# Miniprotein binders against q9bqp7, part 54

Target 1, 240 residues: q9bqp7
Amino acid sequence: VPQNWFPIFNPERSDKPNASDPSVPLKIPLQRNVIPSVTRVLQQTMTKQQVFLLERWKQRMILELGEDGFKEYTSNVFLQGKRFHEALESILSPQETLKERDENLLKSGYIESVQHILKDVSGVRALESAVQHETLNYIGLLDCVAEYQGKLCVIDWKTSEKPKPFIQSTFDNPLQVVAYMGAMNHDTNYSFQVQCGLIVVAYKDGSPAHPHFMDAELCSQYWTKWLLRLEEYTEKKKNQ

## First folded at step 3 (miniprotein)

Design u19
Fold by ESMFold2-Fast, scan of step 3:
Structure u19 (fold): chain B 240 residues (1-240), chain A 89 residues (1-89)
Amino acid sequence: as target 1 above (240 residues)
Amino acid sequence: SREELLERIKELIKKGDKWEALLLLYDYIFKYPDNPEALIEVAELLLEMGRPELARMVLEFAKWLAKKTGDPELIEKVERLEREIEERS
């Protein structure tokens, strides 16, 4: 049990839509400061197993692609991920004046991969928006908050290349989602409550994306694990 | 922490272990692609190693992130490197 346990859901908030809610999705910019980000906390508290597997993957890729090939491969992954997120923000935003108008962004295999998921997404409330947990003092930048099959979710978009899948935060993806959820539920910039999560893994070849839905109970379970990682991060900081 | 890891990477660069520094920086950014400072350093290293096309690709992503954070220092640094790359090509 974490020493500084705190509930993920805010009892003073409703999960029902309010007529006073903005018609355009919120996009609060992330402010640089000394408060740790979700991604920094997770990176600093990686298990020995995660570190070992990441290094082993890196060496295997270098063996297969060569040093220059590995560098080019990783650089292309970052560009593809950036373009995928930009395309999703454009597709999900009701405002077209600020959307990127690159035809190639909208025709990627990753976008084809998520088409069936997007059909079930509506009521977008936040896109590429900053969150801060005011009591636990951490920040993050979430991808999307929207209704998926009628349930308000924190949605995290992930990419995967076939046949060589990337080592992403596969073990930490649910922790990332609930960390954003708990922050948003206690962030004064937001007035609604999120109780569900969705991790969508998109594929480069256009194969149908894999949705991982997280109900309120599952989110609560992962929230406890996130609090333990946050506690571990804080203890490491004190001993530095 | 991110700061500790970046300090270690900078030490490797200073010692001339640019290859190890680049791999660690890619691992760091691959795990946490939302860090524009790390992406800018990767772009600088790639440019130093004679890889301007890869530097340009990384810098494009860094610029997008820097604009999202609203950090004027990072935005200026990205734009400076973009001009440097254009002058060399």
Scores: ipSAE 0.000, ipTM 0.099, lowest interface PAE 17.8, mean pLDDT 77

Design u2
Fold by ESMFold2-Fast, scan of step 3:
Structure u2 (fold): chain B 240 residues (1-240), chain A 82 residues (1-82)
Amino acid sequence: as target 1 above (240 residues)
Amino acid sequence: GDPELEKKIRELAERAEKLFREVEEKTGNPEVAELAEWALFLLELALELWEEGDPERALEFLELAIRWLERAKRLAEEIERR
């Protein structure tokens, strides 16, 4: 149980659209400062079990690919993920034209993989946008906030390589989503309330992406776990 | 090795296999399939550790895999009731 509990949802906000909501999705730039990011908190508070699993995964990959092959593989995964996010931002931006889009980015297997998910996505409110929790003192950069099957969600896009999974941060994906949600719900730059999350795992070969939907109850459960990780980070920082 | 620890590992491995079969039958749902895929990874890691002579860590990851499979089973049952 966390010692200092704070609610994920903001009782002063509605989950219904506001008449004053902008027609263009919000994109607030992330500015680094002394306030920790969600990613940093999660990386600094990995359990011994998570660290061991990540090292075993690296060992296995190096054994199969060699050290140079592993470096090439991880660099490629990072680059493809970056390009996938750029393509999705372009697709979901209402003012993008064909002349403003990179045709090569739109042809990837990852984009093919998410087509059935994108058909259910509408009402985009934010893309690649910074969030800050003023009370709990953390920041983040979320991928997307939009309606999925009629429900407003924080959507996190992930890429996966079959048959070899990329294990980094996989166990923390739900925590990342609810951390962004809680920050947005209490960030004065936003006026709406998000109560649901969606993690979409896209595949390089174009196989249908796997959506992991998180309702309000599940988000609340992961929020408690996120608060514990944030508390652990704060204590570790005090002792450094 | 420790006979009591090895017995516990065998009993939990048997339970994990049974749970995985139940979940595998319900992997038509993508959310359940995702949880099953990660549980399979953990089961493979547990087997690898056991073969390397690390039964204590094998037990740890086998227990984690069972928790993920139980979660997948609950989700599958909830989806069927929707």
Scores: ipSAE 0.000, ipTM 0.284, lowest interface PAE 10.3, mean pLDDT 79

Design u20
Fold by ESMFold2-Fast, scan of step 3:
Structure u20 (fold): chain B 240 residues (1-240), chain A 89 residues (1-89)
Amino acid sequence: as target 1 above (240 residues)
Amino acid sequence: SREELLERIKELIKKGDKEEALFLLWEYILKYPDNPEALIEVAELLLEMGRPELARMVLEFAKWLAKKTGDPELIEKVERLEREIEERS
């Protein structure tokens, strides 16, 4: 049990839309500052097992690709992920953006992979939007908040190549989702409540994406684990 | 089977084929991931290959597993190797 417990859900908020809600999805820019991000907290508090598995994967990839090949591989994976997120933001945005829609991105295997998931996504309320937990003092940039099969979710889009590396930080994906959820539920820039999460793993070859839905109870369980990671991060900072 | 794979790895290290030896060490870890004794042997071979940073990481995982199994001898072996790495650095 975390020493500085705080609730994930805000009893003062509702998940139902009302007439005063914005008609366009929110996109609050992330301001880089001294407040730690969700990803930084998680990266700095990895378990010894997670660190070992990540290093093992890294060394195996270097053996197969060489050091330069490994750097090129990881750079390409990062770039593909970035482009995938940009394409999804464009697809889900009801308004015209200053950026043109890239037809080549729309033809990617990753976009084909998520088509069946996108059919069940509606009522988009936030895209590529910053969240801040004012009480717990952390920030994040979430991908999407929308209804999935009628339930308001924090949605996190992931890319995967087949064959998939053994380790892919999947252990922390649920923690990222609930950390964003808890921050948004207590962020004064937002007025609604999110109680569910969705992690969508899209595949480069276009095979159907896997949706991993997290109900309110599961989110509460992962929230406790996130609070422990945040506490560990804070203690490590004090002991430096 | 396990002993045969370790023997092959040791022969590659002795021959100076460090890249192939490292590849087989990762295959060995993948086959025996929950065996702290096997991980300690991997760490010793990594030290022979001049990879103390990687050996330290393997030892941390081996120590965690040894604590789970409640094996004081394995914990002592890990701590001895950790001290050896500290002195070399």
Scores: ipSAE 0.006, ipTM 0.221, lowest interface PAE 11.6, mean pLDDT 79

Design u21
Fold by ESMFold2-Fast, scan of step 3:
Structure u21 (fold): chain B 240 residues (1-240), chain A 89 residues (1-89)
Amino acid sequence: as target 1 above (240 residues)
Amino acid sequence: SREELLERIKELIKKGDKFEALDLLLEYIWKYPDNPEALIEVAELLLEMGRPELARMVLEFAKWLAKKTGDPELIEKVERLEREIEERS
């Protein structure tokens, strides 16, 4: 069990919409500081098995593509992911101006992949927005908070060239989602409570995206695992 | 089965198909991540393939699991292989 346990949900938050909720999706900028980000904590606390599998993938790709080819491949994957997130923010934003400039972004296979998921998304509350957990001392930048099939979710958009039909194949993604959720639920910049998560894995060839819905119980289970990773990160920093 | 997969991997190593053998060994680790005895066997095969750095990584994980389960014989076997790698380096 984590030494410094803290609840993921905020009992002081209303489960009903209130009049103080903004009508326009929030987009709080992420500011650089010494407080660790969710992604940094997870990267610094990868298991030996995760590190081994990552090195296996890297070595195999280098053997097939060469050093320069591997660098080009990873740069292209990063760029495609960035463009996918930009396109989704444009689609989910009430503003139409961005869509006119992003015509090529809106026509990608990744966007085709998520069309059936987007039909069930409504009531967008936040897009590309910063969260901070002042008590546990970490920050993050979440992709989206919106209703999915009527439930308010932290939604994380992922791109993949390989199928990921099970949540177990998404590795640390559930931890990332609940870390953002716990931070948002205790961040004074937000007034609502989120109890569910959604990981959407989109495919380059336009194959239907795989949605991984996380109910409140599953989120609570992953929250405990996130607290252990955060504790491990803090201990590693004391020893550096 | 686990034993059948290991036999196939050993045969590939014997034939000199090191790339295919390595790919199957890494899949084997993914499939049996919680078995320190199996991980030690993988480390031995990686040494036969001339991949001591990968063997070292696998042995570190196997040692962690063996200590967690409290098996002193497996811990000793891991430490013996770790010393063998250092002597070769």
Scores: ipSAE 0.000, ipTM 0.260, lowest interface PAE 11.2, mean pLDDT 79

Design u22
Fold by OpenDDE base, second read of step 4:
Structure u22 (fold): chain B 240 residues (1-240), chain A 89 residues (1-89)
Amino acid sequence: as target 1 above (240 residues)
Amino acid sequence: SREELLERIKELIKKGDKLEALYLLFDYILKYPDNPEALIEVAELLLEMGRPEWARLVLEYAKELAKKTGDPELIEKVERLEREIEERS
């Protein structure tokens, strides 16, 4: 049980999405400060088993590709992920704010993969927007807040077909999603709250993306786990 | 769903994309770290992929979780897989 329990949901905010479709998605810039990011908390609180598996994977990849090959591979994976997120931001942004759509960004297997998910996405409220939890003292950058099949969700887009050597930043995806939800629900920059999460795993070959929907109950369960990771991080920092 | 993800991994294995399958397996472990049944399924797939050492690592963690749950069926399944790994090693 977390020593410092805090609710994921804000009772002061109405569960009803304000019926006004915001004409423009929120994009709050991330301020670099002394406050830890969600990603940093998760990376520094990985289990010994998770660290061991990642290190073995890395060693094997280096053995197969060589050191230079592994660096190149890592760079390519990072670039593909970035382009995928940029393409999604472009697709989900209102047409009036769309900079000239680089048509080349839209011609990817990953974009093809998520097409069936995008059909069920509507009411985009935030894109690449910073969240801060003032009481629990962490920050994050969420990919998207939108309605999925009529339910308002924090949506996190992932590419899984290629090893992200920086898997350290993406391993605890459910924890990341609920951390963003909890922060957003208590961030004064947001007038609404979310009760659901969605992780979308896109595939390079254009195979249908895999949606992982998280209802309010599942989010609450992962929230407890997130709080434990945050406490572990805090304790680790005090001992350094 | 968990089942759909496992099916996708199995499809990748059948296609011979072992590297991609391994990445999804690791993502799966990290997604369901507290689910001993899920970890056992991952260990089975790793064993099928000819990765007995990785299967053993995952199974050790699954065993610890299974003991905490007190589920005798999960414990028995872990022990069976441990024996299979030893026989193939």
Scores: ipSAE 0.006, ipTM 0.246, lowest interface PAE 9.8, mean pLDDT 84
Fold by ESMFold2-Fast, scan of step 3:
Structure u22 (fold): chain B 240 residues (1-240), chain A 89 residues (1-89)
Amino acid sequence: as target 1 above (240 residues)
Amino acid sequence: SREELLERIKELIKKGDKLEALYLLFDYILKYPDNPEALIEVAELLLEMGRPEWARLVLEYAKELAKKTGDPELIEKVERLEREIEERS
């Protein structure tokens, strides 16, 4: 247990719909801040095994593609991920004008991959929205908060190349989700409580996406691990 | 075999095939993650390749393992290499 343990769920909040809830999903912009992001905390506290796995993959790709080819590959992966998130935001937003203008974004294999998951997604409450944990001093930008199969979830959309799915599964996706959840549950810009997470891994070839659902108990377990990573980050920063 | 892979890596370094050698060094670490002696050998080779940043990280891991096993000679060897890296920077 971390020395400065803090609860993931806020006992003063409800997951039930409120009349004051906006009809349009919340989209709070992420502001430049001295407070570390979830991504930065996780990147700065990777286990040595995770670092070595990432570097072995990187060197393998450089051997296959060359340095310029690797740079082009990673730029393309980043761009495809960005377009995938933009398309999902468009699909899940009630703004029809945006959907009509961005029809080309809706044609990717990644979007086809997630169609069966999207059928179970409703009641969207936040999209591409900033969260801040004022007590624990970290920020993040979450992808989506919506009901999945009737349960309110922080949903994180991931893209994957099949040759590397096991490397991505060893990384910190569950920690990222619960960090966003804990921040949102204690962020004054939001009034509701999220107790579940969902990681959706989409495939470029349109193969059915894999949903990884995280119930409240599993979220609580990963929350303790996130607090340990945050503590490690804070200690490391003080020693620099 | 650990010895065969290490010998192959040394040959690649000698030939100047640094990218292949670097890939195999990380592969070696992942195949022998609980062997502090193997990790120290990797760190020495990374120093020969001009990669002190990676050598430092590998030595940190080797030191953590050596402290758990209680091997004072391995701890001293790690600390000597850490000082060598610091002095060369």
Scores: ipSAE 0.544, ipTM 0.857, lowest interface PAE 1.4, mean pLDDT 85

Design u23
Fold by ESMFold2-Fast, scan of step 3:
Structure u23 (fold): chain B 240 residues (1-240), chain A 89 residues (1-89)
Amino acid sequence: as target 1 above (240 residues)
Amino acid sequence: SREELLERIKELIKKGDKWEALLLLYDYIFKYPDNPEALIEVAELLLEMGRPEWARLVLEYAKELAKKTGDPELIEKVERLEREIEERS
């Protein structure tokens, strides 16, 4: 266990239900301000290898599709991801909230892809909810906090056109998950503790999604790496 | 082979088939992503094709790899090409 002043887990919290906990999943709105988001920190601290790989992919796609074709492709990917998240929120939320748009959202290949994962998800505590780490000064918007196979997890839903069978192939996704976890565990708007993560990669063709479960030990390892990225971000901002 | 693929890319650039040249160049990068000498060659070809911003990004990664291998000659070559890009801007 590494020695640090900013632990990911809060010893004053339990993952068990509290009598004061709301019966409906929490959905705290994200307030934009000077405090950086998890996604901004990660985007501003990409490694040279990550930048190289992203540009290689981008340039290849532009050559194959043309500039207008690339814009259309990326817009469609964004739209499909947005619809996937809306469908999952609808499935996991009280039906009355999202009923009117549900039928079309629930018929994508991505939703078919995650069916076997969803049957193991219960006890939803938060959906599309804002988190803030008061001491480390960052914010985020997490997808879901729920029990997966009996373990309370921060769950992050991802879409992919290509298979991602290894957690290493999901790049910064583990860092994103633990950043949300650490923030939630120290955010006064939440009373429970999360010690596990789950990255679910859904596929457009309906092929079974790949679940990447992160136990407490793995979360602690990625938390250390997240703290390094946050430190790098802070240093870059001071030198501006 | 590496040499054969590079020669084909150079010939396509010479013919003005820049689109085909870029496709093969990406195949080259896919096969040799962690070779700093290969990446420096890629950057030189990108400059020849009028892609200085992309060349700069490739050189940044090549420099990181060269620093890890402890090769000062490769670092110096990268820095020379970076200065050339700046002067052309």
Scores: ipSAE 0.005, ipTM 0.392, lowest interface PAE 11.0, mean pLDDT 80

Design u24
Fold by ESMFold2-Fast, scan of step 3:
Structure u24 (fold): chain B 240 residues (1-240), chain A 89 residues (1-89)
Amino acid sequence: as target 1 above (240 residues)
Amino acid sequence: SREELLERIKELIKKGDKEEALFLLWEYILKYPDNPEALIEVAELLLEMGRPEWARLVLEYAKELAKKTGDPELIEKVERLEREIEERS
């Protein structure tokens, strides 16, 4: 139980569409700030087990690929992930934005992988948009807020390679999603409420992506764990 | 089996096959992640291999597990190994 508890949902907000909602998805730029990002908090508060498993994964990759090969591999994974997010933003943006994008960004195994998920995505309200929790003092950049099968969700797009499946960072994905959700629900730049999350794992070979849906109850459970991680980060920061 | 894998690891360490030994040590940990005794053994082997920084990382995890068991012998082994790691770092 966190000592500085705060609710994830905002009782003053609704998840229902409002006629006053903007016709185009919001894209609020991330401002330079001294307050921590969601990813920074999570990276600085990994458990001993998480750190251990991540180092083991790195060791195996280096053993297989060599130091230079590992560097090239991680660089390529980062670049592919970035292109995947750019392609999804383009696909989910208004028609005029899509027409101006590099057509090569719209073709990849990852994009093929998510086609069946995209059929169930509509009502996009935010894309690559900054969120800030003014009371809890953290910021983040979320991928997407849209309806998935009729439910408004914070959607986080992930890439994965099945032959090298162990990536410790995937264990914190639910925490990342709810951290963005709680920030958005209390950020004055937004007017709506999100109560559900969706983590979509896309595959390089085009195999069907796996959607991991998080209902309101599950989001509340992970929110408590996020608050504990944030508290741990704050305590470590003060002691340094 | 656990014993067979551990013997194979020790043999690699004796031969100086450092990278292969490290690979199998990580496999050993993944196979026995909730076993503080197994993790203490891994930390000891990492120390013998001249990797005190990695031994400390593994031992910190083993310490968390040992405290959950409430076994005073395991806690004592962890604390003894912590002191040895500090001396060799």
Scores: ipSAE 0.013, ipTM 0.382, lowest interface PAE 8.0, mean pLDDT 80

Design u25
Fold by ESMFold2-Fast, scan of step 3:
Structure u25 (fold): chain B 240 residues (1-240), chain A 89 residues (1-89)
Amino acid sequence: as target 1 above (240 residues)
Amino acid sequence: SREELLERIKELIKKGDKFEALDLLLEYIWKYPDNPEALIEVAELLLEMGRPEWARLVLEYAKELAKKTGDPELIEKVERLEREIEERS
């Protein structure tokens, strides 16, 4: 177990709706500060094996596309991901309409891919909202908190060109989700408890997205792994 | 199984099938991630393939594991490969 273990769930909070929950989804802006983000912690603590896999993928892509083609490809992947998240925020927000965003986003294969998941999503409580773990000192920007098939989840939307049918193929994504969950559960800007996670991998060709549901027990297991990564980051930072 | 996979990788390297060889090397690392001897073998093959940057990355991991074993023969092999990588970089 991590030396500085801390619980993911807050016993003072409930996952059930109450009168203090917002009628409009929360959207707390991300504050710039020296506190590390979830993505920075994960990036700075990749294993040698993960780095090797990333370098192999990069080398293969550069061989096929050239250096300039690789830069264009990665920039385009980033832009498509950004547009996908913007479209989802619009779709899930009761105060926004898709007509107020670029109509071309509605024709995205990624949006088509995720349709069957969206029909099971309701009771949205937060969208594109900042979280901070006040005790463990990390921040993050989560995509969505909503009920998926009746269970309150931190939902993370991912885009992929290759199938990801198993949660193990999503790498650090489970750690990212539980990091957001633990932060939200201990962030004074929020009053509710989230105990489940959902990673949705959408596909460019419109093939049905793969949902990876994480129950409370699985979230607790990944939370322990996240705490180890956070401890490693903190230790590495002190030794620099 | 380990020896069979390693021999198949060596055959692909000889044939110049770089991507196929790399795919199997990744499978080898995945199956034997905590075996410093196996990782040293992977680093040697990557160096033979003209991939000193990848060899260095794998060897750093192998070095951490070898130090934990306290085996002076493994540590010596790591140090030898470190010198070879520096010469080829």
Scores: ipSAE 0.006, ipTM 0.344, lowest interface PAE 9.4, mean pLDDT 80

Design u26
Fold by OpenDDE base, second read of step 4:
Structure u26 (fold): chain B 240 residues (1-240), chain A 89 residues (1-89)
Amino acid sequence: as target 1 above (240 residues)
Amino acid sequence: SREELYERILELIEKGDKEEALRLLREYIEKYPDNPDALFLVAELLYDMGRPEEARKVLERAKELAKKTGDPELIEWVEELEREIEERS
């Protein structure tokens, strides 16, 4: 049980969109400060098993590609991910007309992969927007807040070369999503709250993306795990 | 193959299927008893499952084999897991 329990949902906020919700998605800039990001907390609190598996993977890749080849591979993966997020932001932004979009960004296997998911996405409220949890003292940059199949979700877009048909195959991504939800629900820059999460795994070959929907109950379960990771991070920093 | 079985075990661990991963690891160790990596994974799974005493016994064997193979990374991981088990006991 977390020592410093805090609720994921804010009872003072309405689940219903206020009629005053801006027609334009929120894009709050991330301020660089001493506050840890969600990503940093998760990376610094990985289990020994997770670190071991990642190191073994890295060593195998270096043996296959060489050191320079592995650096190039890592750079390319990062670039592809960045381009994918830029393309999605462009697609989901109501202000950008199709004519202003870089057609080259839209011609990717990852964009093809998510087309069937995008059909069920509507009511975009935030894109690439910063969230801060003042009480728990962490920050993050969420990809998207929108309705998926009529349910308001924090949506996190991921790229993969391998199928991830189960939410468990997404590692710490569920923790990232609920961390963003909890922060947003208590961030004064947002007038609404979210109760659901969605992880979308896009594939390079254009095969149909896997949506992993997280209801309020599942989000609450992962929130407890997130709080434990945050406490572990805080304790590690005190001992350094 | 040995490699395919080991990769399947790693996939199960990544998916969080600890019970099935442990079952297959035990089968793997029976077939290949001199694998310190597999023994370390068993110890770690047992620890994560709230079975620290069983984890310690397996980890001792992993440590002995890791020292014989001279794998510095594995030795470091074994020693780190030992410390964690001791601190929480």
Scores: ipSAE 0.005, ipTM 0.253, lowest interface PAE 10.4, mean pLDDT 85
Fold by ESMFold2-Fast, scan of step 3:
Structure u26 (fold): chain B 240 residues (1-240), chain A 89 residues (1-89)
Amino acid sequence: as target 1 above (240 residues)
Amino acid sequence: SREELYERILELIEKGDKEEALRLLREYIEKYPDNPDALFLVAELLYDMGRPEEARKVLERAKELAKKTGDPELIEWVEELEREIEERS
């Protein structure tokens, strides 16, 4: 699919705040159906190099930890990531700040890691919200849409362990962000346009998180790659 | 460091800078010969770049290393790529 047939940005939309925009961040629930998710498209279209690296990483972890240890490790990583996202949603939701929150959710190395990033985040418009590209027929669940240093971004929060962060399917992070962006920009449930992305990698030991900002040009370049992955997914489905 | 060099290689593979990725992978293999995955990545990149004859030679070395280190998973990957090259040639 050529990029010029399906642009990432919607020329009919503005990235400026509208006075009629709700003061409460949007949280549209993800409805599962036959339409593929961003995560599934990316998982099903990994390059042979990505598949090889992921399988070899799994095998090394199993050799080191045992099968039961590996399952425990992956479950713990998943749980930590889930709690990190829950804490961020609580912190960034204006309505939550008016009520007593779970203090335990706010006391983690990951939350300490992102403090300096959060100081630059404002104007939250969506949290843990579903997006659908109505013409390209894919869905996703994005973490956050907010202004970072004055620019409206799709923000994706990632966790990593120190001292050595593991490469856990990091190749697709920019593709995931632009896929959400393109979907939101063409989803009738939203009225605004996002042109920038931000991937924030938080660390378990509280070391300062690394922000990876994606401007409009970079997002457009990754959008072209996402369209190729989506096309590959569609072709694979026809051959199954 | 070892991890930083490997991460840089993987970034180049993602960006499609396959020639530079191959150059750094060969440097990595020279410095860290105990990573058998690096040889397979070289062969896979060579094949993807339309250089199947060079890929076959690297696969022979990868298979030999995998047998010496007792790595049956790597042997399976090598044999799958060998089969793909043979079928498309």
Scores: ipSAE 0.177, ipTM 0.655, lowest interface PAE 4.3, mean pLDDT 82

